# VH-VL binders against q0aze0: the designs that were tried, part 267

Target 1, 268 residues: q0aze0
Amino acid sequence: MKIILVNNRFKENTEKKAQEIAGQLSALNVEVIIDNGLDEPYAGTVDFIMVLGGDGTMLRAARRYGQRAIPVLGVNMGTVGFLSNIEINELAEYLPLILREEYSLEARMMLEVAVFQQQSLLTRVFCLNELLLRSNSPRMLSFALEISGQKLEPYRGDGLIVSTTTGSTAYSLSAGGPIADPQLDAFIVTPVASHIINKRPLVVSPEREISLHLLEEREAIIGIDGQIKMDFGAENRVLIKRAPHPLLMVNLKAKPFFTSIDRSLQRQ

## First folded at step 11 (VH-VL)

Design R42 (framework fv_inotuzumab)
Fold by ESMFold2-Fast, scan of step 11:
Structure R42 (fold): chain C 268 residues (1-268), chain A 123 residues (1-123), chain B 112 residues (1-112)
Amino acid sequence: as target 1 above (268 residues)
Amino acid sequence: EVQLVQSGAEVKKPGASVKVSCKASGYTFTDYAIHWVRQAPGQGLEWIGGINTYTGDTWYRRKFQGRVTMTADTSTSTVYMELSSLRSEDTAVYYCARDESYYDYLSGTFDYWGQGTLVTVSS
Amino acid sequence: DVQVTQSPSSLSASVGDRVTITCRSSQSLVYSEGNTYLSWYLHKPGKAPQLLIYDVSNRFSGVPDRFSGSGSGTDFTLTISSLQPEDFATYYCLQATHFPLTFGQGTKVEIK
């Protein structure tokens, strides 16, 4: 059995814990690859991915490995998150079930994001939460949104979010988008701080293709899961569609999504 | 308009503690971590640590571990840095700076800074 | 700790000059997905530092075109193509790939 341990580059305690867990797994005849983000994604075949950290670390694991149809388990390292299933102090209890492959899987849709410069593909990435288009200056953006060949009236504002249902509690929520059951497959399209055009969030089929481009030259960026940033100018276009494979999240214990988000909103 | 506004200058005796505030406005508070950086007279910039405003996680440079505490108050969009057991070497201008965060991820880029707070430690 | 060294520690220049400042790290700053967490800041006495360049080569909002960043791995450069009066300042690079975050020692750009 081969397991990838994914840890956060910024957490020294997480690195120590990853090394400790790798030693324990090695003693049980499990081959361990540690991915702290400094190297290219492990190219070989693996049986399981264990993410040691919070939701941000899980998002990185999803971008690197989510299209490979490998079970991914989120192990929380202290802060309660939406994408982790067990706490680090529970790992020893659940480890026998992991090794015997005695768990269920929950599929979460992902986005495929393709960025073009004129006719040339500049990059293609996958993400679990969202793409954010935003102004990088005090000036509002003017941009075009096209959904499955239908051109909407131009947008004016600070930007736009195209989110999965998993991402509904991330940037989309902050921008006024709806909270969505992550078991649903849908795109959520949420305007960012639009004061000129009163645009509403849209919930559309995940079979739709979404296209964005600027209508005038502005300083803008696109962000992928809050972790990858790219300059976006009038010569650029982005295409967003459902990724070929969902992220397969390991479910070892029930996690009450709606109760968790309700508590989070009361504390805001 | 993004602003980080810090509390005013402090004069402390050796062995005392100081608590500096950094009040954020013009953006969603929990989408950015706040870091603290100091500059002692005649020296360069030194990173002290930071706090994830969404999770409450903190990161401290080893030399300050046990003396520094960072806290965030979401209701007032304010981050605090408390430094205890002050020494004359702690005399510096202390800056807060925001770092785009996404849960436990950090961009590692300090795009907006507070105006600075001079902390003087003298007998 | 990853060591970050700036060169030169100081330089004298005239308005209109091309100024080049280098930043060298003891370890590669390349991270996952090709990201390199290196940024440049301008600092003047009595004022807060301000961001100039992030992720090696991206100019921050409102920063003039005369500022540019380049480099890869361990060697990075900030260039000011035609120095202006407001550019006399101390410049710092920051690496954020490795914990703890580490600033360079600073490069002071002074009037000739």
Scores: ipSAE 0.592, ipTM 0.826, lowest interface PAE 2.4, mean pLDDT 90

Design R43 (framework fv_inotuzumab)
Fold by ESMFold2-Fast, scan of step 11:
Structure R43 (fold): chain C 268 residues (1-268), chain A 123 residues (1-123), chain B 112 residues (1-112)
Amino acid sequence: as target 1 above (268 residues)
Amino acid sequence: EVQLVQSGAEVKKPGASVKVSCKASGYTFTDYAIHWVRQAPGQGLEWIGSINTYTGDTYYRRKFQGRVTMTADTSTSTVYMELSSLRSEDTAVYYCARDESYYDYLSGTFDYWGQGTLVTVSS
Amino acid sequence: DVQVTQSPSSLSASVGDRVTITCRSSQSLVYSEGNTYLSWYLHKPGKAPQLLIYDVSNRFSGVPDRFSGSGSGTDFTLTISSLQPEDFATYYCLQATHFPLTFGQGTKVEIK
């Protein structure tokens, strides 16, 4: 059995804990690869991915490994978050279940983002929460939105978010998007500070393709899960579609999404 | 308009503690981390640490560990930095600054800064 | 800790001059996924520092196009193509790839 431990580059304690867990697993004849984000993703086959940290660390793990159809377990290190399933102090109790593969899986859709310069593919990335198109200058963007070949009226404003249902509680929520049950598959398209008052969030089928390009030369950025940034100009086009594989999240214990989001909203 | 407004200048004796506030406005407070940076007279900028305003998680430079405490009050959109056991070499202008990245990801790019708070430690 | 050193520590220049400031790190600042967390700041006495350049080469909103950044790995430069009166200031680079975040010592650009 081969397991990847994903940890955070800034939190000194997660590296020490990852080494402790790796030692325990090695004693049980489990091979362990540690991924702190500094190197390229591990290219070999693995049986399980354990993420040590908060939602940000889980988003990185999903981008790196989510398309491989491998079980991913979020282990919380004392933070608040939506993507972890168990706490670090519970790991010893659940480890036998992990090794015997006695758990359920929850599928979470992901986005595939392809960025082009004219006809040439520049990059292809995957993400769990969203793509954000935003201005990188004081000027508003003018951009075209096309959904499955249907051209909408031009958008004018600070930007646009294309989100999964998992991402509905992330930046899309702050921009006025709806809260979605993560068991649903859908794209949520949320305008950011639109100059046109009546631009509403759209909820569309995950089978649709979404295309974006600038109508005027502007300095803009595409953001992926808030962590990857790419320059976006008038010669660029982005194509967004459902990723080929969902992220397979491990459920070892019930985590009540609705009470968690209710608590979070009352906090704001 | 994004603004970070800090509390006023403080004069403290060696061994005392100081608590500097940083009030945020013009954005969703819990979407961005806040960093603290200082500049002592005749010296360069020095990073002290950061706080995730949503989770309360903190990252401190080892030099300040045990003396610095950062907290966030979401009801007032205010971050505090408390520095204890003050020494004369802690005399500096202290700045809060917003990390430009969303969620709890730290890019370490400081897009908006507070005006600074002068803390003078003298006997 | 990753050390960051700027060169020169100070320089004298005239309005209209091309100014180049170098920043060198003791370790590579490339993070996985191609990101390099290096930014540049302008600081004037009595004012807060302000962001000029982030991710090596991206100008922050509202920053004049005379400012540009370049570099990779361990060696980075900030260039001011034609110095203006408001550009006499101290400049700092910041690395954020490795914990703890580390500033360069600063480069003071003063009038000749």
Scores: ipSAE 0.493, ipTM 0.789, lowest interface PAE 3.2, mean pLDDT 88

Design R44 (framework fv_inotuzumab)
Fold by ESMFold2-Fast, scan of step 11:
Structure R44 (fold): chain C 268 residues (1-268), chain A 123 residues (1-123), chain B 112 residues (1-112)
Amino acid sequence: as target 1 above (268 residues)
Amino acid sequence: EVQLVQSGAEVKKPGASVKVSCKASGYTFTDYAIHWVRQAPGQGLEWIGGINTYTGDTYYRRKFEGRVTMTADTSTSTVYMELSSLRSEDTAVYYCARDESYYDYLSGTFDYWGQGTLVTVSS
Amino acid sequence: DVQVTQSPSSLSASVGDRVTITCRSSQSLVYSEGNTYLSWYLHKPGKAPQLLIYDVSNRFSGVPDRFSGSGSGTDFTLTISSLQPEDFATYYCLQATHFPLTFGQGTKVEIK
């Protein structure tokens, strides 16, 4: 068995803990690859991915490995997160179940984001939460939104979010989008500070293709899961569709999404 | 609108501890980590460490580990940096600076800074 | 620790001059996804530092277009196309790809 341990480059304690876990797994005849984000993603075949960190570290793991159909387990290293299934102090208890493959998998839809300059593909990335189009200056954007070839009325505002249901509690929530059950597959399209009074969030079939382009030259940025940023100008367009594979999240114990989000909203 | 306001100047004797505060306003406190950077007289900027206000995780440069403690109080949107076992070479202006975070991800870019706190260590 | 070296340590210039400042790191600053965490700051005595450029080449909101950043891997440059009176200051680069975060030693831009 070969396992990737994904940890955060800013946490010396996660690096140390990854080495400790790697030693324990090696004693059980498990090969371990450590991924702290500084090198290219591991290119070889692996059987399991263990993420040591919070939701941001899970999002990075999903971008790197989510399209490979490999089980991914989130192990929380401190504060409670939404994408972690067990706590670090529970790992020893659950490790035998992991090694015997005694767990269920929850599929989470991902986005495929393709950015073009006119007709040339510049880049293709995958993400678990969302794509954000936003102004990079005090000036509002004017842009076109098309859903499966259907051209909507032009949008004016600070930006737009195209989110998965997993991402419904991230940027989309802050911009007024709905909270969605992450077990549902859907795109959520949420306007950011619209200057047109009747622009509302849309919930759209995941079989749809969404495209965006600027109608006026502006300084704008495309953001992917809050971690990757790319310049976006009037010569660019972006195409968003369902990624070929969902992220396969390991479920070792029941995690009550609705009570967790309810508690989070009451604290804020 | 976005402001980071630090506590006032401190004078300490060698061996003492100092605790500097950084109060944030005008944004969602937990969407940004807070880092501490100092500048000793005639020297450049030196990164000390930071705290992720969402996760509570702390990141310390090894040189300060064991002497520095960073804490965050979400109810008051305030970050504290405490430095113990002070020496003359700790005399510096200490700045807090915010760093956009996304859960446990940190951008590593300091977009807004506090005004600075002069800490003088002398016998 | 990754070392960051700026050159020159100081320079003298006149208003209207083109100024270039270089930042070199002891290791590549490219993150695995192609991101490079290198930012530039302006600092004046008695004031807090101010962000100018982030992620090598992106100007921070409100920063004049005379400031530009470029570079890749280990070599980075901040350019001021036409120096203005308010630009006489010390400039710092910061690498945030590798822990711990490391500043360059600074470049002081003085009146000629």
Scores: ipSAE 0.665, ipTM 0.852, lowest interface PAE 1.8, mean pLDDT 90

Design R45 (framework fv_ixekizumab)
Fold by ESMFold2-Fast, scan of step 11:
Structure R45 (fold): chain C 268 residues (1-268), chain A 123 residues (1-123), chain B 112 residues (1-112)
Amino acid sequence: as target 1 above (268 residues)
Amino acid sequence: QVQLVQSGAEVKKPGSSVKVSCKASGYTFTDYAIHWVRQAPGQGLEWMGVINTYTGDTYYNQRFKGRVTITADESTSTAYMELSSLRSEDTAVYYCARDESYYDWLSGTFDYWGQGTLVTVSS
Amino acid sequence: DIVMTQTPLSLSVTPGQPASISCRSSQSLVYSEGNTYLHWYLQKPGQSPQLLIYDVSNRFSGVPDRFSGSGSGTDFTLKISRVEAEDVGVYYCSQATHFPLTFGQGTKLEIK
């Protein structure tokens, strides 16, 4: 068995723990690859991915490995998040189940984001939570939204979020989007500080293709899961689709989504 | 109108502790991480640590070896940095700064800064 | 720890003339997916630092066009095309690719 151990980019805080876990796994004849984010994603065949950290580390793991249909387990190193399943002090207890493949998998949809400059593909990335288009200046944006060839009336405001259902509790929630059961597959399209009262969040089929472009030259950015930031100008276009493969999240332990989100709502 | 407003200057004795506050306004507090950076008089900038304000996860510069604790109180939109076992070398202006990344401190880009809090350690 | 070395340590410029500040890191700052977490800050006398340039070459909101950043790997440059009186202060480069986050020693810009 070969396992990728993904840790936070602040690796000196987590490096000792990752090395301890790698040593324990090696003693059980498991080959371990450590991914701290500095190198390119491991290209070889692997059987399992353990993510050591919080939700941010899971989002990075999902972008790097989520399209390979490999089981991914979130192991919390401190505070409980939405995307981790077990605590680090529980790992020894659950390790025999992992090695025997005695766990269930929950499929979480992902976005495929393709950014173009004119006709040229600049980048293609995958993400678990959302794409954010936002103004990078005090000026509002004017932009076009097209859903499966249907052109909506122009948007004017600070931006737009295109989210998965997993991302419904992330930035989309702060912008007024609905809370979605992450077991459902859908795109959630949430305006950011729109001046138009009629611009409501949309919930659309995950089979639809969404495109965005600016109608005026403005300082804008697109953000991917809050971790990748790219300049976005009037010569750019972004296409968003359902990714070919969902992230396969490992369930070893029941984790209550709805009680977690209920707590989060009180904080707003 | 993003603002980070810090507590006032402190004078502390060696061996004591200090707790500096950083009150955020103009944005959703839990959407952004808060870093702490210090600057000794006439010296450069030194990174101390960061807190994810939503999860409470912290990462510290090991040079402070368990002397530093960063916390966040969501109900008041306030981050705190506590430094214990103070030495004269800890005399510095302490800044809080917001990470421009939405979910996490992964960019390490400090887009808005507090005004600074002078902590003087003297006997 | 990654060492960030700035040159020069001080610079005196006649108003309207260009200025250039170099920053060298002891290791590559390229992160996965091609991200390079190198940022430039300005600290004016008696004030908090302020963000000028992030991710090597991107100007922060409100930063004048006269500021530009460039570089790759370990060698980075901040340029001011026409120095104005308001640009006086200490300039810091910083890296956030490697833990712990570190800053250069600073470059003091003065007007002649």
Scores: ipSAE 0.181, ipTM 0.664, lowest interface PAE 5.9, mean pLDDT 87

Design R46 (framework fv_ixekizumab)
Fold by ESMFold2-Fast, scan of step 11:
Structure R46 (fold): chain C 268 residues (1-268), chain A 123 residues (1-123), chain B 112 residues (1-112)
Amino acid sequence: as target 1 above (268 residues)
Amino acid sequence: QVQLVQSGAEVKKPGSSVKVSCKASGYTFTDYAIHWVRQAPGQGLEWMGVINTYTGDTYYNQRFKGRVTITADESTSTAYMELSSLRSEDTAVYYCARDESYYDYLSGTFDYWGQGTLVTVSS
Amino acid sequence: DIVMTQTPLSLSVTPGQPASISCRSSQSLVYSEGNTYLHWYLQKPGQSPQLLIYDVSNRFSGVPDRFSGSGSGTDFTLKISRVEAEDVGVYYCSQATHFPLTFGQGTKLEIK
């Protein structure tokens, strides 16, 4: 059995904890690869991915490995979030079940983001939460949104978010988007600070293709899961589709989504 | 209009502690992390640490481990950096700076900076 | 810790002439998915540092197009095509790929 341990490079002691867990797994005849984000993703075959950290660490793991159809377990290390399933103090208790493959899998849709310069593909990236288009200057953006070839009235504002249902509780929520059941597959399209245009968030079929481009020359960026930034100009176009494979998230214990989000909102 | 406004200059004796504040305005405080960077007179920049303003999670440069504490108060949109057991070598301008990225990922791109707080440690 | 080495430590430029600053890291700064977290800051006399270039080559909001960044792996360059009086100050490169975050020693740019 080969397991990838994904940890966050900025969190003190996560490297030490990853080494500790790797030692425990090696003692059980499990081969361990540690991924702290500094190198390219591990290219070899792997049986299981264990993510040690908060939601941000899980987002990185999903972008790197989510398309490989490998079970991914979120292990919380003190940061409260929506993507972890067990706490670090529970790992020893659940490890025998992991090694015997005694768990269920929950499929979470991902986005495929393709960025073009005119007609040339510049890059293709996958993400679990969202793509953000935003202004990189004090000026608002003017941009075109197309949904499966249907051209909407131009948008004016600070930007736009195209989110998965998993991403509904992330940046889309802060921008006024709806809370979505992550068991549903859908795109959520949420305007960012649309001060003049009375634009509502849209919930659309995951079978649709979403296209964005600027209508005026502006300084803008696109952000992916809040972790990757790319300059976006009038010569650029982005195409967003459902990714070929969902992220396979490991369920070892019940985690009630609606109760968790309700309590989170009460504390704000 | 994004602004980070820091507390005023301080003079401290060796062995004491100092707590510098950084008040944010013009954006949602909890969406962005705050870093602390210092600059000794005539020297370069040295990264001290960062706080996730939503969770309160902190990450420190090992050089300051045990002496630095970074905190954040959402109700006042203010981040704090406290440095204890002060030495004359801690004389520096201390800056807060916003991380451009959100979530618990940290890009380390400092898009907006406070004006700096001079802390002088002398007897 | 990653050591960031800038050359030159100082340079004097006649207005309208180009300037070039080099930054070398002790280890590769390539992060996951090919991103390189190498940033350039300018500290004008008596002011806080300000962001000029992020992720090797991207100009920050409001930064004039006469500033450009380039490089890969461990070797990076900041270029100013036509230096102006307002460009006086100390330029710092910074890496955010490896923990802890580190800065170069700084390059002082003066007008002749």
Scores: ipSAE 0.013, ipTM 0.552, lowest interface PAE 7.6, mean pLDDT 86

Design R5 (framework fv_inotuzumab)
Fold by ESMFold2-Fast, scan of step 11:
Structure R5 (fold): chain C 268 residues (1-268), chain A 123 residues (1-123), chain B 112 residues (1-112)
Amino acid sequence: as target 1 above (268 residues)
Amino acid sequence: EVQLVQSGAEVKKPGASVKVSCKASGYTFTDYAIHWVRQAPGQGLEWIGGINTYTGDTYYRRKFQGRVTMTADTSTSTVYMELSSLRSEDTAVYYCARDESYYDYLSGTFDYWGQGTLVTVSS
Amino acid sequence: DVQVTQSPSSLSASVGDRVTITCRSSQSLVYSEGNTYLSWYLHKPGKAPQLLIYDVSDRFSGVPDRFSGSGSGTDFTLTISSLQPEDFATYYCLQATHFPLTFGQGTKVEIK
């Protein structure tokens, strides 16, 4: 068995814990690769991915490995969040189940984001939460949104979010989007500070293709999961589709999504 | 308009603790991390650590580990940095700064800064 | 810890001059997923630092076109194409690719 341990570069204790866990797994004849995000993703065959950290670390793991259809387990290192399943102090208890492959899997849709210049593909990335189009200056953007070839009236504002249901509690929520059951597959399209009255969040089929381009030259950025940034100009177009494979999340114990989000909103 | 407003100057004796506040406004408080940076007289900027305002997860530079505590109060949109066992070399202007990245991630790019709080440690 | 060294430590310049400040890291700052986490800040006594350039070459909102950043790997440059009176300040680079985050020691730009 080969396992990737994904940890956070900014969480000092996570690196030490990853080395400790790697030693424990090695003693059980498990080969371990440690990925702290600084190097290229591991290119070899892998049986399981263990993410040591919070939701941000899981987002990075999903972008790097989510399309390989490999089980991914979130292990909380003291950070609360929506994407971790067990706590680090519970790992020893659950490790035998992991090694025997005695767990269930939950599929979470991902986005495929392709950025073009004219007809040339510049980059293709995957993400678990969302794509954000935003202005990189005090001036608002004017941009076009197409959904499966249907052209909507132009948008004016600070930007737009195209989110998965998993991402409904991230950027999209802050911009006024709905909270979505992550068991549903859907795109959530949420405008950011729109100047057009009645531009509302849209919930659309995950089989649709979403296209964005600027209608005038502005300094704009495409953001992926809040972690990757790309320049975006009037010569560019972005195409967003459902990714070929969902992220396969490991369930070792029950996840109380609705009580967790309800509690989070009460904390305000 | 994004603003970070810090508490006023503090004068402390060696061995005491100081707690500096940083009140955020103009954005959703829990969407962005807050970092703390200091500048001692005649010295450059030094990163102390940061806090995820949603989860309360903290990241401290090793030399401050055990002496620094960062907390976030979501009801008042305020981050606190408490530094204990103060020494004369802790005399500095302390700044809070917002990490420009969203969610759980720390990019380490500081887009908006508080005005600074002078902490003087003297007998 | 990754060390960050700025050059020069100080310089004297006149309004209208082209100013170049360099920042060198002891290790590569290239992050495998794209961005190089290097930013530049302007700091004046009695005021908060302010972001000028992030991700090596991107100007922050409202920052004048005279400020530009360039570089890759371990060597980075901040250029001010035509120095203005408000630009006399201390400049800092910050690397955020490696923990802990480390600032350069600063470059003071003084009037001649």
Scores: ipSAE 0.494, ipTM 0.779, lowest interface PAE 2.6, mean pLDDT 88

Design R6 (framework fv_inotuzumab)
Fold by ESMFold2-Fast, scan of step 11:
Structure R6 (fold): chain C 268 residues (1-268), chain A 123 residues (1-123), chain B 112 residues (1-112)
Amino acid sequence: as target 1 above (268 residues)
Amino acid sequence: EVQLVQSGAEVKKPGASVKVSCKASGYTFTDYAIHWVRQAPGQGLEWIGGINTYTGDTYYRRKFQGRVTMTADTSTSTVYMELSSLRSEDTAVYYCARDESYYDYLSGTFDYWGQGTLVTVSS
Amino acid sequence: DVQVTQSPSSLSASVGDRVTITCRSSQSLVYDEGNTYLSWYLHKPGKAPQLLIYDVSNRFSGVPDRFSGSGSGTDFTLTISSLQPEDFATYYCLQATHFPLTFGQGTKVEIK
């Protein structure tokens, strides 16, 4: 068995904890690869991915490995989160189940984001939560939104979010988007501070293609899961589709989504 | 308007503790981590540590581990840095600075800074 | 700890001069899909430091276009194309790829 341990660069010194866990797994004849973000993603075959951290670390793992159809387990290092399934102090209890493959999988849709300059593809990125288009200056943006080739009336405002259902509780929620059951597949399109008073969040089929481009020269950026930033100008366009594969999240312990989000909203 | 406002200058004796505050305004408090950086007289900038205001996670440079504590109060949008067992070499201007975060992700870029707090440790 | 070394430690310049400051890290600062966490700050006595450049080459909002950043891997440069009176200050680079975060020792730009 081969397992990738994904850690973040800042929480404690998580490399030390990852190495400790790797030692325990190696003692059980499990080959371990540590992904601390400093090297290219591991290219070989892998049986399981264990993410040691919060939701941000899971988003990084999903971006790097989510399209490979490998089970991914979120192990929370001591903070609240929506994407972790077990706590670090529970790992020893659940490790035998992991090794015997005694768990269920939840499929979470992902976005495929392709950014073009004129006709040339600049980059292609996958993400679990959202793409954010936003102004990088005090001036509002004017931009075009097309859904499956259907051109909507121009948008004016600070930006737009195209989110998965998993991302419905992230930036989209802050901008007034709906909370979506992450078991559903849909794009949620949420305007950011729109100057057009009747621009509402849209919930659309994941089979649709969404494209964005600027109608005026402005300083704008595209943000991917809050971690990747790219300049976006009038000669750029972005195309958003459902990614070919969902992220396969490991479910070892029942985690009630609706009571978790309800608690978060009432006490924060 | 983004502002980070720090508490006033402190004079302490060796062995004492100091607690410096950094009050944030003009943005969503939990969208940014707060780091602490100091500058001793005649020295450069030195990173002490930081706190993720969303997760509550703290990150301390090892030389300060065991004598620095960072806390965040979301209800007042205020971060505190407490340094104990003070020595003369802790005399410095202490700055707080914000760092864009996304859950447990930190950008590592200090875009806005507090005005600084002079802490003098002398016998 | 990753060491960050700036060069030169100090320099004398006149208004209108082109100034270059280099920052070298003991290890590569490339992280996760090519992100490089290297930023530059201007610091004057009695004032808080201020951000000039982030992620190697991106100018922070409100920073004049005479400031530019470049570099990759372990070698980074801050350039001021035409020095102005308000630019006499100490400049610091910061690496945030490796824990702990590490500043360079600073480069003092003084009037000639």
Scores: ipSAE 0.747, ipTM 0.876, lowest interface PAE 1.1, mean pLDDT 90

